VH-VL binders against q98ui9r863to1033. Designs and how they scored, part 10

Target 1, 171 residues: q98ui9r863to1033
Amino acid sequence: GTCTVYGNGHYMSFDGEKFDFLGDCDYILAQDFCPNNMDAGTFRIVIQNNACGKSLSICSLKITLIFESSEIRLLEGRIQEIATDPGAEKNYKVDLRGGYIVIETTQGMSFMWDQKTTVVVHVTPSFQGKVCGLCGDFDGRSRNDFTTRGQSVEMSIQEFGNSWKITSTCS
Below, E stands for the ipSAE of ESMFold2; O stands for the ipSAE of OpenDDE; V2 stands for 0.75 times the mean of E and O plus 0.25 times the DockQ between their complexes.

## First folded at step 4 (VH-VL)

Design p37 (framework fv_fezakinumab; at its last look DockQ between E and O 0.37; V2 from the best seeds 0.00; counts 0 for: pae E 11.1 > 2)
Fold by OpenDDE, look of step 5:
Structure p37 (fold): chain C 171 residues (1-171), chain A 122 residues (1-122), chain B 111 residues (1-111)
Amino acid sequence: as target 1 above (171 residues)
Amino acid sequence: QVQLVQSGAEVKKPGASVKVSCKASGYTFTDYYMHWVRQAPGQGLEWVGWINPYSGGTFYAQKFRGRVTMTRDTSISTAYMELSRLRSDDTAVYYCARDSYYEWFDSYFDYWGRGTLVTVSS
Amino acid sequence: QAVLTQPPSVSGAPGQRVTISCTGSSSNIGAGYDVHWYQQLPGTAPKLLIYGNSNRPSGVPDRFSGSKSGTSASLAITGLQAEDEADYYCQSYDSSLSGSVFGGGTQLTVL
């Protein structure tokens, strides 16, 4: 499944559902730490639109990738890898390919970012039904892609989007 | 309302370890980084490090690496800071403080515990 | 030894305006990281006073204001009141240390 974020708040879920969502908070784009997958997770991707007040980014995406033993923090022109468990083996690799930052995990998640507003998250079929977030649950049913963090299906995109908010810079 | 309730004062001897707890309530514990900040008597604030309660990931100030261990118990929304090989200059009030941001950049601390006094004396 | 430099003390009479400076470097304030301010009343934990350079949390009077320029920031207190007597700390992030940093703190005395 492939989830895509592009332009000004345009999303396409793993199951191909398209929606527009504009928020100024931190949102879970995709993760495998989900109520329907209580097994040990392998990743979480958090995104925030714009960092207009920062010199390192001009109204682009702020992205945090959380792994079990590492975190990767991305801004335009900035990549920070933080080994939160120095003794643990990295379960991912980072590459720069044609202007894209590409992060691939051994578990089958691939993250690509053009360092602007385009993010592509790909997960292998093994993740079917085991992911959640703005990208949906990748269960092959687009109709339930707007499942909130509370496990309800919402028709309102705003409610759906806001349910996946973690932290807020919105005021 | 957000509350951070810390464990009581500790008195330790040099070389010992201390573990301070911080129980969070009033918000989703795993959504916010928890920081630890200490303040020696009559001195300023000193950042110790953070923990991501979601993953358990940690990052410590270089000064404390090798001596500090931050952990969490998500089942009871509690963060822990353990400092080992204590010395007299570790005497301080230790605060847990919630990060207003989920991640690193431009983080500020919007809620603080009341602090835990740790006294290290022979 | 603090990464951010504050004056050790400032004073003012009730009703006056006082400012507390916070001087950083190219690796923190000068790098574009926001400055935050905390008020610490005697015998209490720090309290968030200003975040994001100039924003006030709810409950903070508008007589408190923050600003940032270049490698420095400033906290201004107008209409100084007796209850403002406290220690004030600026805080930011430092890229070279990969962590949060505080100023040394400023003791504000209301005369």
Scores: ipSAE 0.698, ipTM 0.896, lowest interface PAE 0.8, mean pLDDT 93
Fold by ESMFold2-Fast, scan of step 4:
Structure p37 (fold): chain C 171 residues (1-171), chain A 122 residues (1-122), chain B 111 residues (1-111)
Amino acid sequence: as target 1 above (171 residues)
Amino acid sequence: QVQLVQSGAEVKKPGASVKVSCKASGYTFTDYYMHWVRQAPGQGLEWVGWINPYSGGTFYAQKFRGRVTMTRDTSISTAYMELSRLRSDDTAVYYCARDSYYEWFDSYFDYWGRGTLVTVSS
Amino acid sequence: QAVLTQPPSVSGAPGQRVTISCTGSSSNIGAGYDVHWYQQLPGTAPKLLIYGNSNRPSGVPDRFSGSKSGTSASLAITGLQAEDEADYYCQSYDSSLSGSVFGGGTQLTVL
């Protein structure tokens, strides 16, 4: 499945549900440490929207990718990488292709960023039902795409989005 | 409310290892980096390193590389710091502390454990 | 030795203003990293006092304020009270060390 973030806070989940959400915190976009996949933790993608001065529009995205043995920060044309297990083999590749920064893992997740506000996340069918976050749970049913961290299905986009925030990052 | 509960005081001989625990409650354990900071008697604070409880990824201060190992158990929301080949100058109170920035490179510590006194003596 | 430099002690009378300095270098405060401050009362763990140069967490009185300029930061305490007797530590990030760094600590005495 494919999850897309585009324009000014527009989202399409892994199951094809579209929604709009703007927030001022760091938010978990997608991860695989979820109720149906405990002890995984092989990836986590966190995004933050940066506003343009006085404008309500988003100027850029700040993106953090967490892998088992490395972490990557993407912001304003910069790629910062830190090894969290220097002896381990990398299980991902970073390439620049057609204006996109592309990160592909050996576990079947790929990430693309246009260096502005567009993010595309692909996961192989092996992740079906094993991911969670703003991108949804990839269970093949769009009704479950607004599943909160607490495992409730919300009709409020604000309550759904706020359930995936990292609370201290709002201050 | 947020709580970090550390294991009790330990007395070790030089050359031994010590493993200190820090049990977190009141928040999502995997959302915040956990740092370890020590303080020798009458001295200042010294940063040891951090662990990302989500991934198990770690980063240690140069002084402690090769002697410190940080781990976590997500099923019980507990972080561990093990220090090996102990010397008398490792005698200190060891604190776990929660990182409020979701960034490995710019951190501040909003909640601290009460500390674990590790005494290294012959 | 501590990476950030603080005076080892400062003193003031009740009701007075005291300022504690924290001096860094181009690899930490001078590189733009935030400065945070902690208060440590005798026999207790440090407690967050100021974060992100000048922000106060809930419950910290506005008598405490922080500022940053160039390679240095300062903590100001106005209306000094006996309960303010404690050790104060500044903290930042150092890019050359790729880790958190602390000041040596300042003991505040209320005369």
Scores: ipSAE 0.698, ipTM 0.881, lowest interface PAE 1.2, mean pLDDT 87
Fold by ESMFold2, look of step 5:
Structure p37 (fold): chain C 171 residues (1-171), chain A 122 residues (1-122), chain B 111 residues (1-111)
Amino acid sequence: as target 1 above (171 residues)
Amino acid sequence: QVQLVQSGAEVKKPGASVKVSCKASGYTFTDYYMHWVRQAPGQGLEWVGWINPYSGGTFYAQKFRGRVTMTRDTSISTAYMELSRLRSDDTAVYYCARDSYYEWFDSYFDYWGRGTLVTVSS
Amino acid sequence: QAVLTQPPSVSGAPGQRVTISCTGSSSNIGAGYDVHWYQQLPGTAPKLLIYGNSNRPSGVPDRFSGSKSGTSASLAITGLQAEDEADYYCQSYDSSLSGSVFGGGTQLTVL
């Protein structure tokens, strides 16, 4: 499954559902630390949009990737790799392909970033039913992700997106 | 109310190590990075590094790499900074300071501990 | 040597206006990173005074103001009062150091 973030808050989920969401907080884009995953989680991807000056347009992304023994921070085309357990084997690799930064884990998560506003997250089929976040749950049921409590699709999408915000990240 | 309570003053000999604690209260400890900043007597503020208390990940200013270790205990909402192989020019007040989460690379420190004086003398 | 440059001292009489400069480089303020300001009263920890170039936290009087232009920033204090006598520090992010940087500090004396 493949999840794409592009342009001005446009998303295509792991299940192929397209939606638009803009928020002013940090949000969980994708993770496998989810109640629908019976195994220990292996990754968390946090994303925040950066506006173009005073406009509502998005110019860049702030991204944190959290792995078992590492944290990777991305901003302005820069990557900072932090080993949180230096004695552990590094379970990811970083590659540069035509101006894109590619980060791949041994567990089958692949992350590609154009250093601006485009992110692609790919997970192998072994992650079906084990992920959650703005990219959805990869369970093949994309249509009902936004049907809830008699709300409109736009309100359901906004409520869905805001359910993935990280506490104390707004302002 | 957010509060950062630091351990008491320390007097150490050159070559020793010191471990300063910073106990947080009034907020969710794991939601905010914790920074350490020092100030030598009569001098300005010098950034030491940060710890992510959720993951335990750290980043240290280049000057301190190899001598500083930042840790935390999430069960008691406490961050620690240990500085080893102390020298006389490590004499300073060491502050913990909470990252505001304002803009990750562009953040400011909204709450500070009162500081811990570490004196390195023979 | 501080990464951000501030004058070592500034003085003014009660009621007057003073300005404290903070000069950076292309890797910090000049790269577009915000400038934050702290007040440190004698014998105390620093306290946030201005964030995001010009925003005042709750409880900071409006006689404190900040601005940023190019590679530098300024803190202005109007209506000087005796309790404003303190050290003032600017802070930003530096992309080449991948970390927070401070100015060298400015001692404000109210005469």
Scores: ipSAE 0.006, ipTM 0.544, lowest interface PAE 11.1, mean pLDDT 84
ESMFold2 (binder alone), look of step 5: mean pLDDT 94; pTM 0.956

Design p38 (framework fv_fezakinumab)
Fold by ESMFold2-Fast, scan of step 4:
Structure p38 (fold): chain C 171 residues (1-171), chain A 122 residues (1-122), chain B 111 residues (1-111)
Amino acid sequence: as target 1 above (171 residues)
Amino acid sequence: QVQLVQSGAEVKKPGASVKVSCKASGYTFTDYYMHWVRQAPGQGLEWVGWINPYSGGTFYAQKFRGRVTMTRDTSISTAYMELSRLRSDDTAVYYCARDSYYEWFGEYFDYWGRGTLVTVSS
Amino acid sequence: QAVLTQPPSVSGAPGQRVTISCTGSSSNIGAGYDVHWYQQLPGTAPKLLIYGNSNRPSGVPDRFSGSKSGTSASLAITGLQAEDEADYYCQSYDSSLSGSVFGGGTQLTVL
């Protein structure tokens, strides 16, 4: 499945549900350390809107990708890779294709960023029902894509979005 | 309310290992990086490293690589720092501290444990 | 050795203004990374005083303020009070080390 963030706060979940959400915190976009897959999480993607100086408009996204043995930080055309277990094999590839940063993992997740506000996350079918976050649970049903961190289904987009925030990063 | 509760003071001989614990409560343990910072008696703060409780991934200051190991147990929201081959100059108060910013370009420590005094003497 | 440079001590009388400097380099403060400040009272753990160059956490009096320019940052304390007597540490991030760095600390004595 494919989850897309585009423009100023526009989302399409892995199950094809479209919604608009604009927050001022760091948010978990997608991860697989979820109640249905507590044995081994293999990735987490965190996003935050990066303002255009003094403007209220969003210039780009700040993105952190967390893997078992590596972390990648993305902001304003900068890429920082950190090995968090230097004895382990690198399980991802970073490529620069045109204006896009492309990151592909060996476990079946790929990530594309236009270095601005567009993010595309693709996961293989093996992730069905194992992911959670703003991108939804990838269970083939869009009706329950608004599952909160507490595992309830909300119809309020604001309540859903706020459930995936990192609390101390916002005011 | 956020709390970081550390294990009690330790006295060790040179060459031994020490393992300090930091039990977190009042927030989602896996959402925030945990850092370890030490302070020798009468001296300043020295950053040791961090652990990502979500992945178990770690990064250590070069001075401590090969001697420090950071781990966590998500079932009890506890982070650990083990320092091996202790020397007398490892005598210090060891703090755990929560990374509240979660951004790589602006990390700061919003909550600190009360510290664990580790004394290394013969 | 501390990566960020602070004066080892500063002093002032009650009601006065004191300023504590924090000097970095091109890999930390000069690279645009934020500066944070901690207050450490005798026998206690450090406490966050200022974050993100100039922001105060809830409960920190407005007489504490922070600023940043170029490769340096400053903590200003106005209306100095006896309970301000403490050690003050600046902290930033260093891109060459990929980790947090601290200043050497400044002992504030209230005369």
Scores: ipSAE 0.228, ipTM 0.749, lowest interface PAE 4.9, mean pLDDT 85

Design p39 (framework fv_fezakinumab; at its last look DockQ between E and O 0.22; V2 from the best seeds 0.00; counts 0 for: pae E 9.3 > 2, placed apart)
Fold by OpenDDE, look of step 5:
Structure p39 (fold): chain C 171 residues (1-171), chain A 122 residues (1-122), chain B 111 residues (1-111)
Amino acid sequence: as target 1 above (171 residues)
Amino acid sequence: QVQLVQSGAEVKKPGASVKVSCKASGYTFTDYYMHWVRQAPGQGLEWVGWINPYSGGTFYAQKFRGRVTMTRDTSISTAYMELSRLRSDDTAVYYCARDSSYEWFGYYFDYWGRGTLVTVSS
Amino acid sequence: QAVLTQPPSVSGAPGQRVTISCTGSSSNIGAGYDVHWYQQLPGTAPKLLIYGNSNRPSGVPDRFSGSKSGTSASLAITGLQAEDEADYYCQSYDSSLSGSVFGGGTQLTVL
């Protein structure tokens, strides 16, 4: 399954559902720390629109990838890796390919960012039904892609989007 | 207004443990990492580690691993730093310091407690 | 011994401009991590002076400025005042240590 974020708040879920959402906070784009996943979680991707302001700012995205033993912060092509568990093995690789920052986990999640506004998250079939967030649950049904963090299906995109809000970096 | 109120000065003997508290107010306690920084008399600042008050996750400087334990009580917005097997060179003012709001490319500390003097002497 | 290197002391007369350097390495400042500065008045806790290389928190006068280039950062104080007499610390993040690091501190004396 492939989830895509592009342009100014355009989303395509793992199941191909398209929607527009422009939030002002941080949001869980995709993760496998989900109620429907009985396995241990392996990744969380948090996304935030980057406000324009700094000299090197390209008004892109702020992205945080959280893994079991590390956190990666991405901003405007800059990469910050933060170890959170000393001695633990990394479950991911970081690469730069053709202007994209590519992060691949051993569990089958691939993250690509053009260092601007395009993010592509790919998960292997093993993640079917085991992911959640703005990208949906990858269960093959686009109808339920607007499932909130509270596990209700909402028709309101705003309500859906806001349910995946993380307040850590917003007011 | 953001305030970090720390516990009072401590006097300990070598080998003992000390637990310093830091009560936060004026903001959502769980939304910000809490760091601990110490300063020996007449010396510079030394980072000890951080705790995520939300998850309870911690990360300690290598120097203190095995001796330091950071905890929190979210019900009272209080962070704790416990340092065990104290030695004379642990004598320092210990500060709790609030992390910036998940700032990128390096943390900075926007609010500091007034510090807690821990004296280790035989 | 500090990961970041600062001059132990600097001095200036009132009204003058002084600069405090902070030299790092490829694993911290040179790796692109931001540099922050703290002012510590005698007998007090450190206070955030500059964050994100060059940003001033509210309440910090514009005579304080920060910059970063390569593996080094600098704090500049213009129009030096008596009240500026304090210790100043730079701080950054070090990827090899996976943690925050401080400079050794610089004692600023206003003559």
Scores: ipSAE 0.017, ipTM 0.603, lowest interface PAE 7.6, mean pLDDT 90
Fold by ESMFold2-Fast, scan of step 4:
Structure p39 (fold): chain C 171 residues (1-171), chain A 122 residues (1-122), chain B 111 residues (1-111)
Amino acid sequence: as target 1 above (171 residues)
Amino acid sequence: QVQLVQSGAEVKKPGASVKVSCKASGYTFTDYYMHWVRQAPGQGLEWVGWINPYSGGTFYAQKFRGRVTMTRDTSISTAYMELSRLRSDDTAVYYCARDSSYEWFGYYFDYWGRGTLVTVSS
Amino acid sequence: QAVLTQPPSVSGAPGQRVTISCTGSSSNIGAGYDVHWYQQLPGTAPKLLIYGNSNRPSGVPDRFSGSKSGTSASLAITGLQAEDEADYYCQSYDSSLSGSVFGGGTQLTVL
C-alpha cells in the first residue's frame, strides 16, 4: 500500500482514505512497532512542519527516518545519516531522482520526498495489518484508518491526528 | 507524570563493569531518546551518549566509545548503561535524562533520573 | 575540561538580580545552536530551567530568563530568593564533537 502527504496537511492513508490534518507537533507518520507487530519493528517515520523563514506558513517538512542500525534526518535538501550501529551493514539505499530523495529498505518499505511538503511511503503486502500512525493500519478496511494510538477508532480527524503526536514537541 | 527511576549505588573495583538501569513511566517509552550524563564528585556534567528506545540505536561521545554500551528493554520501559574496564576516575553519579524532542542539534533534557552513584576504588 | 565557559561562582543578596554567562565558540553557540540551562540544588539531579535560549518549562518562575547573542548566552535571575542557591549549567551542541556539551557550572550563593 501507498500513503501520501501532500500540500499543506493533506493525507491519503495506506487503505486509500483521504483526510486533512494540521498540527504543530512532531507526528508519527508510519511505523511497524504496533499492537499486531510488537516484536519486529523495523522502521519509524516522524514528520514535523518546517516554517517559511519567520512566517508561520509551512514551506516544507522536517523528516526523521529511524531504522534498526541507522537514522536519516531530512531538512531543506540536506541529508544526514547517523550510524547507530557502525558495525552493521546498511539495510537501505538513498537515491536522488528528479528532485526527489528516495530511500528504499530491504524490508519492503520505500520513502520518497520532494524536499518540500510531498511525502510518499510505500510498503509491501507483507506489512498488511502491521503498521500504524497517521498513514493508518493497512488492514484493507478504510473504516479502521482513523485508529488512534490508544487503539480506538475516531470520527474526529483532529483527535486521530493528535493521538499520533509526540507530546513534548508541540510549538 | 513522567518519572525516571534509577538503580541503586554500586561499589566496584578497577577493571570491573557496572550496569545502571533507568525505568521510565508516565509517557510512551519508545517516543523519546534517552541520554546518559555523568558527574564526578565536585565536578560538572559530562555527556556520555544516547539511545533511541524505539530502534535500540545508540550514539556515544568519543571519550566513551569502546567501553560504554547502552541498551533497553521495551517490555519493561527500562534503559541501561553498561561501562566496562572501570577506572577510579569513572567514580561519578550517572544520570539518565529524557530528550524532549526530535531537535537533531538542539538536544535538551526535560526530565532527569535521580542518579546512580558508582564508586570505583581498590 | 568543560567546553563552554561559565564563571565558577556568582553571589547576590535576596531581592537582587544576578546574571550568569556561558561563553562558547564557532563550533557550538557561535554556529547558531541553541543554549539550554539547568538548575542543580545540592544533592539533587539537574532540573531543566530554560530551553531553546529563552523558553521556560511549565512551573519555572518568570524571574528566570535566558538570552543568546553571538558566541555567548546569559541566564538572568531577578528577585533572588534563598531557594535559588544552587549550581547552574548551560548546555549546547558542538558540531566538531558531534554531541552535547556543558558549561563548567556556576555556584550561586544567596547571601
Scores: ipSAE 0.729, ipTM 0.888, lowest interface PAE 1.1, mean pLDDT 87
Fold by ESMFold2, look of step 5:
Structure p39 (fold): chain C 171 residues (1-171), chain A 122 residues (1-122), chain B 111 residues (1-111)
Amino acid sequence: as target 1 above (171 residues)
Amino acid sequence: QVQLVQSGAEVKKPGASVKVSCKASGYTFTDYYMHWVRQAPGQGLEWVGWINPYSGGTFYAQKFRGRVTMTRDTSISTAYMELSRLRSDDTAVYYCARDSSYEWFGYYFDYWGRGTLVTVSS
Amino acid sequence: QAVLTQPPSVSGAPGQRVTISCTGSSSNIGAGYDVHWYQQLPGTAPKLLIYGNSNRPSGVPDRFSGSKSGTSASLAITGLQAEDEADYYCQSYDSSLSGSVFGGGTQLTVL
């Protein structure tokens, strides 16, 4: 399954649903820390549309990847890695390929960022039904890709997007 | 007015341990990682590791794993580095250095202690 | 063996421009991690000179500048002055080592 973010606020979910969403806060793009996943979670990807600066004609993304032992912060082509459990073995690798920053986990999540506004998240089939967020739940059924954080299926795209908000990080 | 005040010079024999201290002032001690960097005479800078003063979590460069222990006492805003089983090639100036933050792009050292010379000699 | 490679020495006459290179790999500078620079005057602790590739802290003259491209970074000093005689270190983060890495240092001599 592949989830794509392109431009600011254009999405293609793991199950192929296209939608548009913009918000003011940080939002969970994809994670495997979900009520339906009985295994320990291995990743969380948080995304915020970086507001266009006064002189900036192209908006960018502010991205945080949270892994078992590290946090990776991405903004404006810059990267910072912070070890959060330094005794643990890393479950990921960071690489630069053709202008993309590529981050891959041993559990089968692949993240690619063009250092601007394009993000691609790929998960292997073993993640079916075990992920949640703006990218949906990867269950093979497009309708329930809009499952809210409270586990309710919603048809309003704005209600769906706002259910994945992290309110402590607004503005 | 950030200051990092380190303990005085130490002379040790091979096989002994040394514990150096770094007292922080002028900022909230638990908000910033503390790094240790050493410099042997006539040599370059070598990163030893870091401690998160809030949690007490640590990470050590591979060269020092098993011989270095970093601790802190938050009540007196002080970080410590202990190096055991000392060898003559551990002779160096040991610096503490604060990990800065620029929003959330840290891992550069904006303030340094003056260094603590540790001499390992028979 | 320093993880980042710097020339061991450079020299220049007063008023000249000198550059100091810092070469890394795909696990550090090449992965997009920032490069920082420190000046160490004889007998003193290192002092932050450049952070985030090109930013100067307050009090650092604008004749010091930094840049980064690919797997390498560069420190440029224009209008070289006698007081610039010092050792210069680059520093970055390395994902494979999960830690900070330094260059071997460059001794700048003002002729």
Scores: ipSAE 0.007, ipTM 0.580, lowest interface PAE 9.3, mean pLDDT 83
ESMFold2 (binder alone), look of step 5: mean pLDDT 93; pTM 0.952

Design p40 (framework fv_fezakinumab)
Fold by ESMFold2-Fast, scan of step 4:
Structure p40 (fold): chain C 171 residues (1-171), chain A 122 residues (1-122), chain B 111 residues (1-111)
Amino acid sequence: as target 1 above (171 residues)
Amino acid sequence: QVQLVQSGAEVKKPGASVKVSCKASGYTFTDYYMHWVRQAPGQGLEWVGWINPYSGGTFYAQKFRGRVTMTRDTSISTAYMELSRLRSDDTAVYYCARDSYYEWFGELFDYWGRGTLVTVSS
Amino acid sequence: QAVLTQPPSVSGAPGQRVTISCTGSSSNIGAGYDVHWYQQLPGTAPKLLIYGNSNRPSGVPDRFSGSKSGTSASLAITGLQAEDEADYYCQSYDSSLSGSVFGGGTQLTVL
C-alpha cells in the first residue's frame, strides 16, 4: 500500500482515500503501534507542517521516524540519526537519491521525502490491517480510513485529523 | 494500449435512473482512481465524483450526493455510475476518466472514455 | 457553474500565437494545486494536453506550453494551425470543495 502527502496538506491514504488537512500540531502519519499490534509495533512516523515565516504557507515538513532502537529527525533538508539503544544494530538504511531522502526498513516499510512537502510511505501487504494514523489502516476499506485513535469512524476530516494529534506539541 | 470503453447511449424519462459502464483495459484496473465527468450539450465540463477501484470507496460532488452511486466490478475491470431521479437538465455526455494522482500531479485525467450520451426527455 | 475563469473564446490566424488564461482563487490554484489542460476537438472526448502546469504528454507538439503564477495559469499555442480549432479546458483541485474543478472552457477559432 502507498500513502502520499503532497503540497499544501494533501493526503492519499493506504486505501486510496484523498483528503485535505492542515493542522498546527505534530500528527501521527503512520504507525503499526496500533490496537491489536501494540506489542509488535516496529515504526511510527510523525509530521508537522513547517510554515514560511508568518504567512501560513507551508515551506516544508518536519518529520520524525521512530524505530525500536533509533530515531531519525528530518528538518529543512537535514538528517539527524539518534541511537536510542547504543548497542543495537540498525534495522534501516538511509539513502539520498535524486533529491529525495529514502529510508527503508527490514520489516517492509519505506519512506521517501523530497526535503519539502512531499512524503511517500510504502508498506508491504504484511501490514494490512496493522497500521493506523492519518494514512489509514490499510484494510482495503476506504470508508474506515477516517478511523480515529478511539477506533470510531469519523466523517469529519477535521475531527479525524485532530484525533491523531500529539496534544503536547500544539502551539 | 490504455482504453476506457463506455456503454451506449441511453434515453430515459424524468424520474428514471440510468447506469453507465466504463470497461478498462491496458493497465491494472485497481491501481488508478476512476472519475466521472459530465458535459451538457454546448456546455463545459462538470466533475461528478470518483471511485477507488481497489477499495470500492467513493466521493461525490455535493450537487450529486443522494442521487449518484458509483460502483465497480474488479473481475471484469468495469466501473459504473448510476444517476437516479433524472431531470431534463441531467441530459449530458457522461465520461469516465482515469486519475494519475499517484504521480503527485493531483487529480489528473490522463485517459478518457469516449462518452455516453444520456438524454432525459418526456 | 465553472469555478475557474477562462475567456469564452479566443481567435487567431494560422502561424500566430494565442494565449488562454485560467484564473482561480486561494482555495485552488493559489493553494499550490497543479493546473492541467485538456483539448476537446468537435464531437470528441477531451484529451490531455498539458499536465503539472507545464509538462507535455508524449505526442503533444512543443507549440503547446503551459505556465502558472500565483492564482492563475496560462496555455500558450504558437504556430497556430487549423487543426488546433477546439475547446480548451483548464482543471485543478479545490480544497474547499474537496474535488476537481474546471474552467468554463475557451473556444479557439482559427481564422
Scores: ipSAE 0.005, ipTM 0.475, lowest interface PAE 15.9, mean pLDDT 83

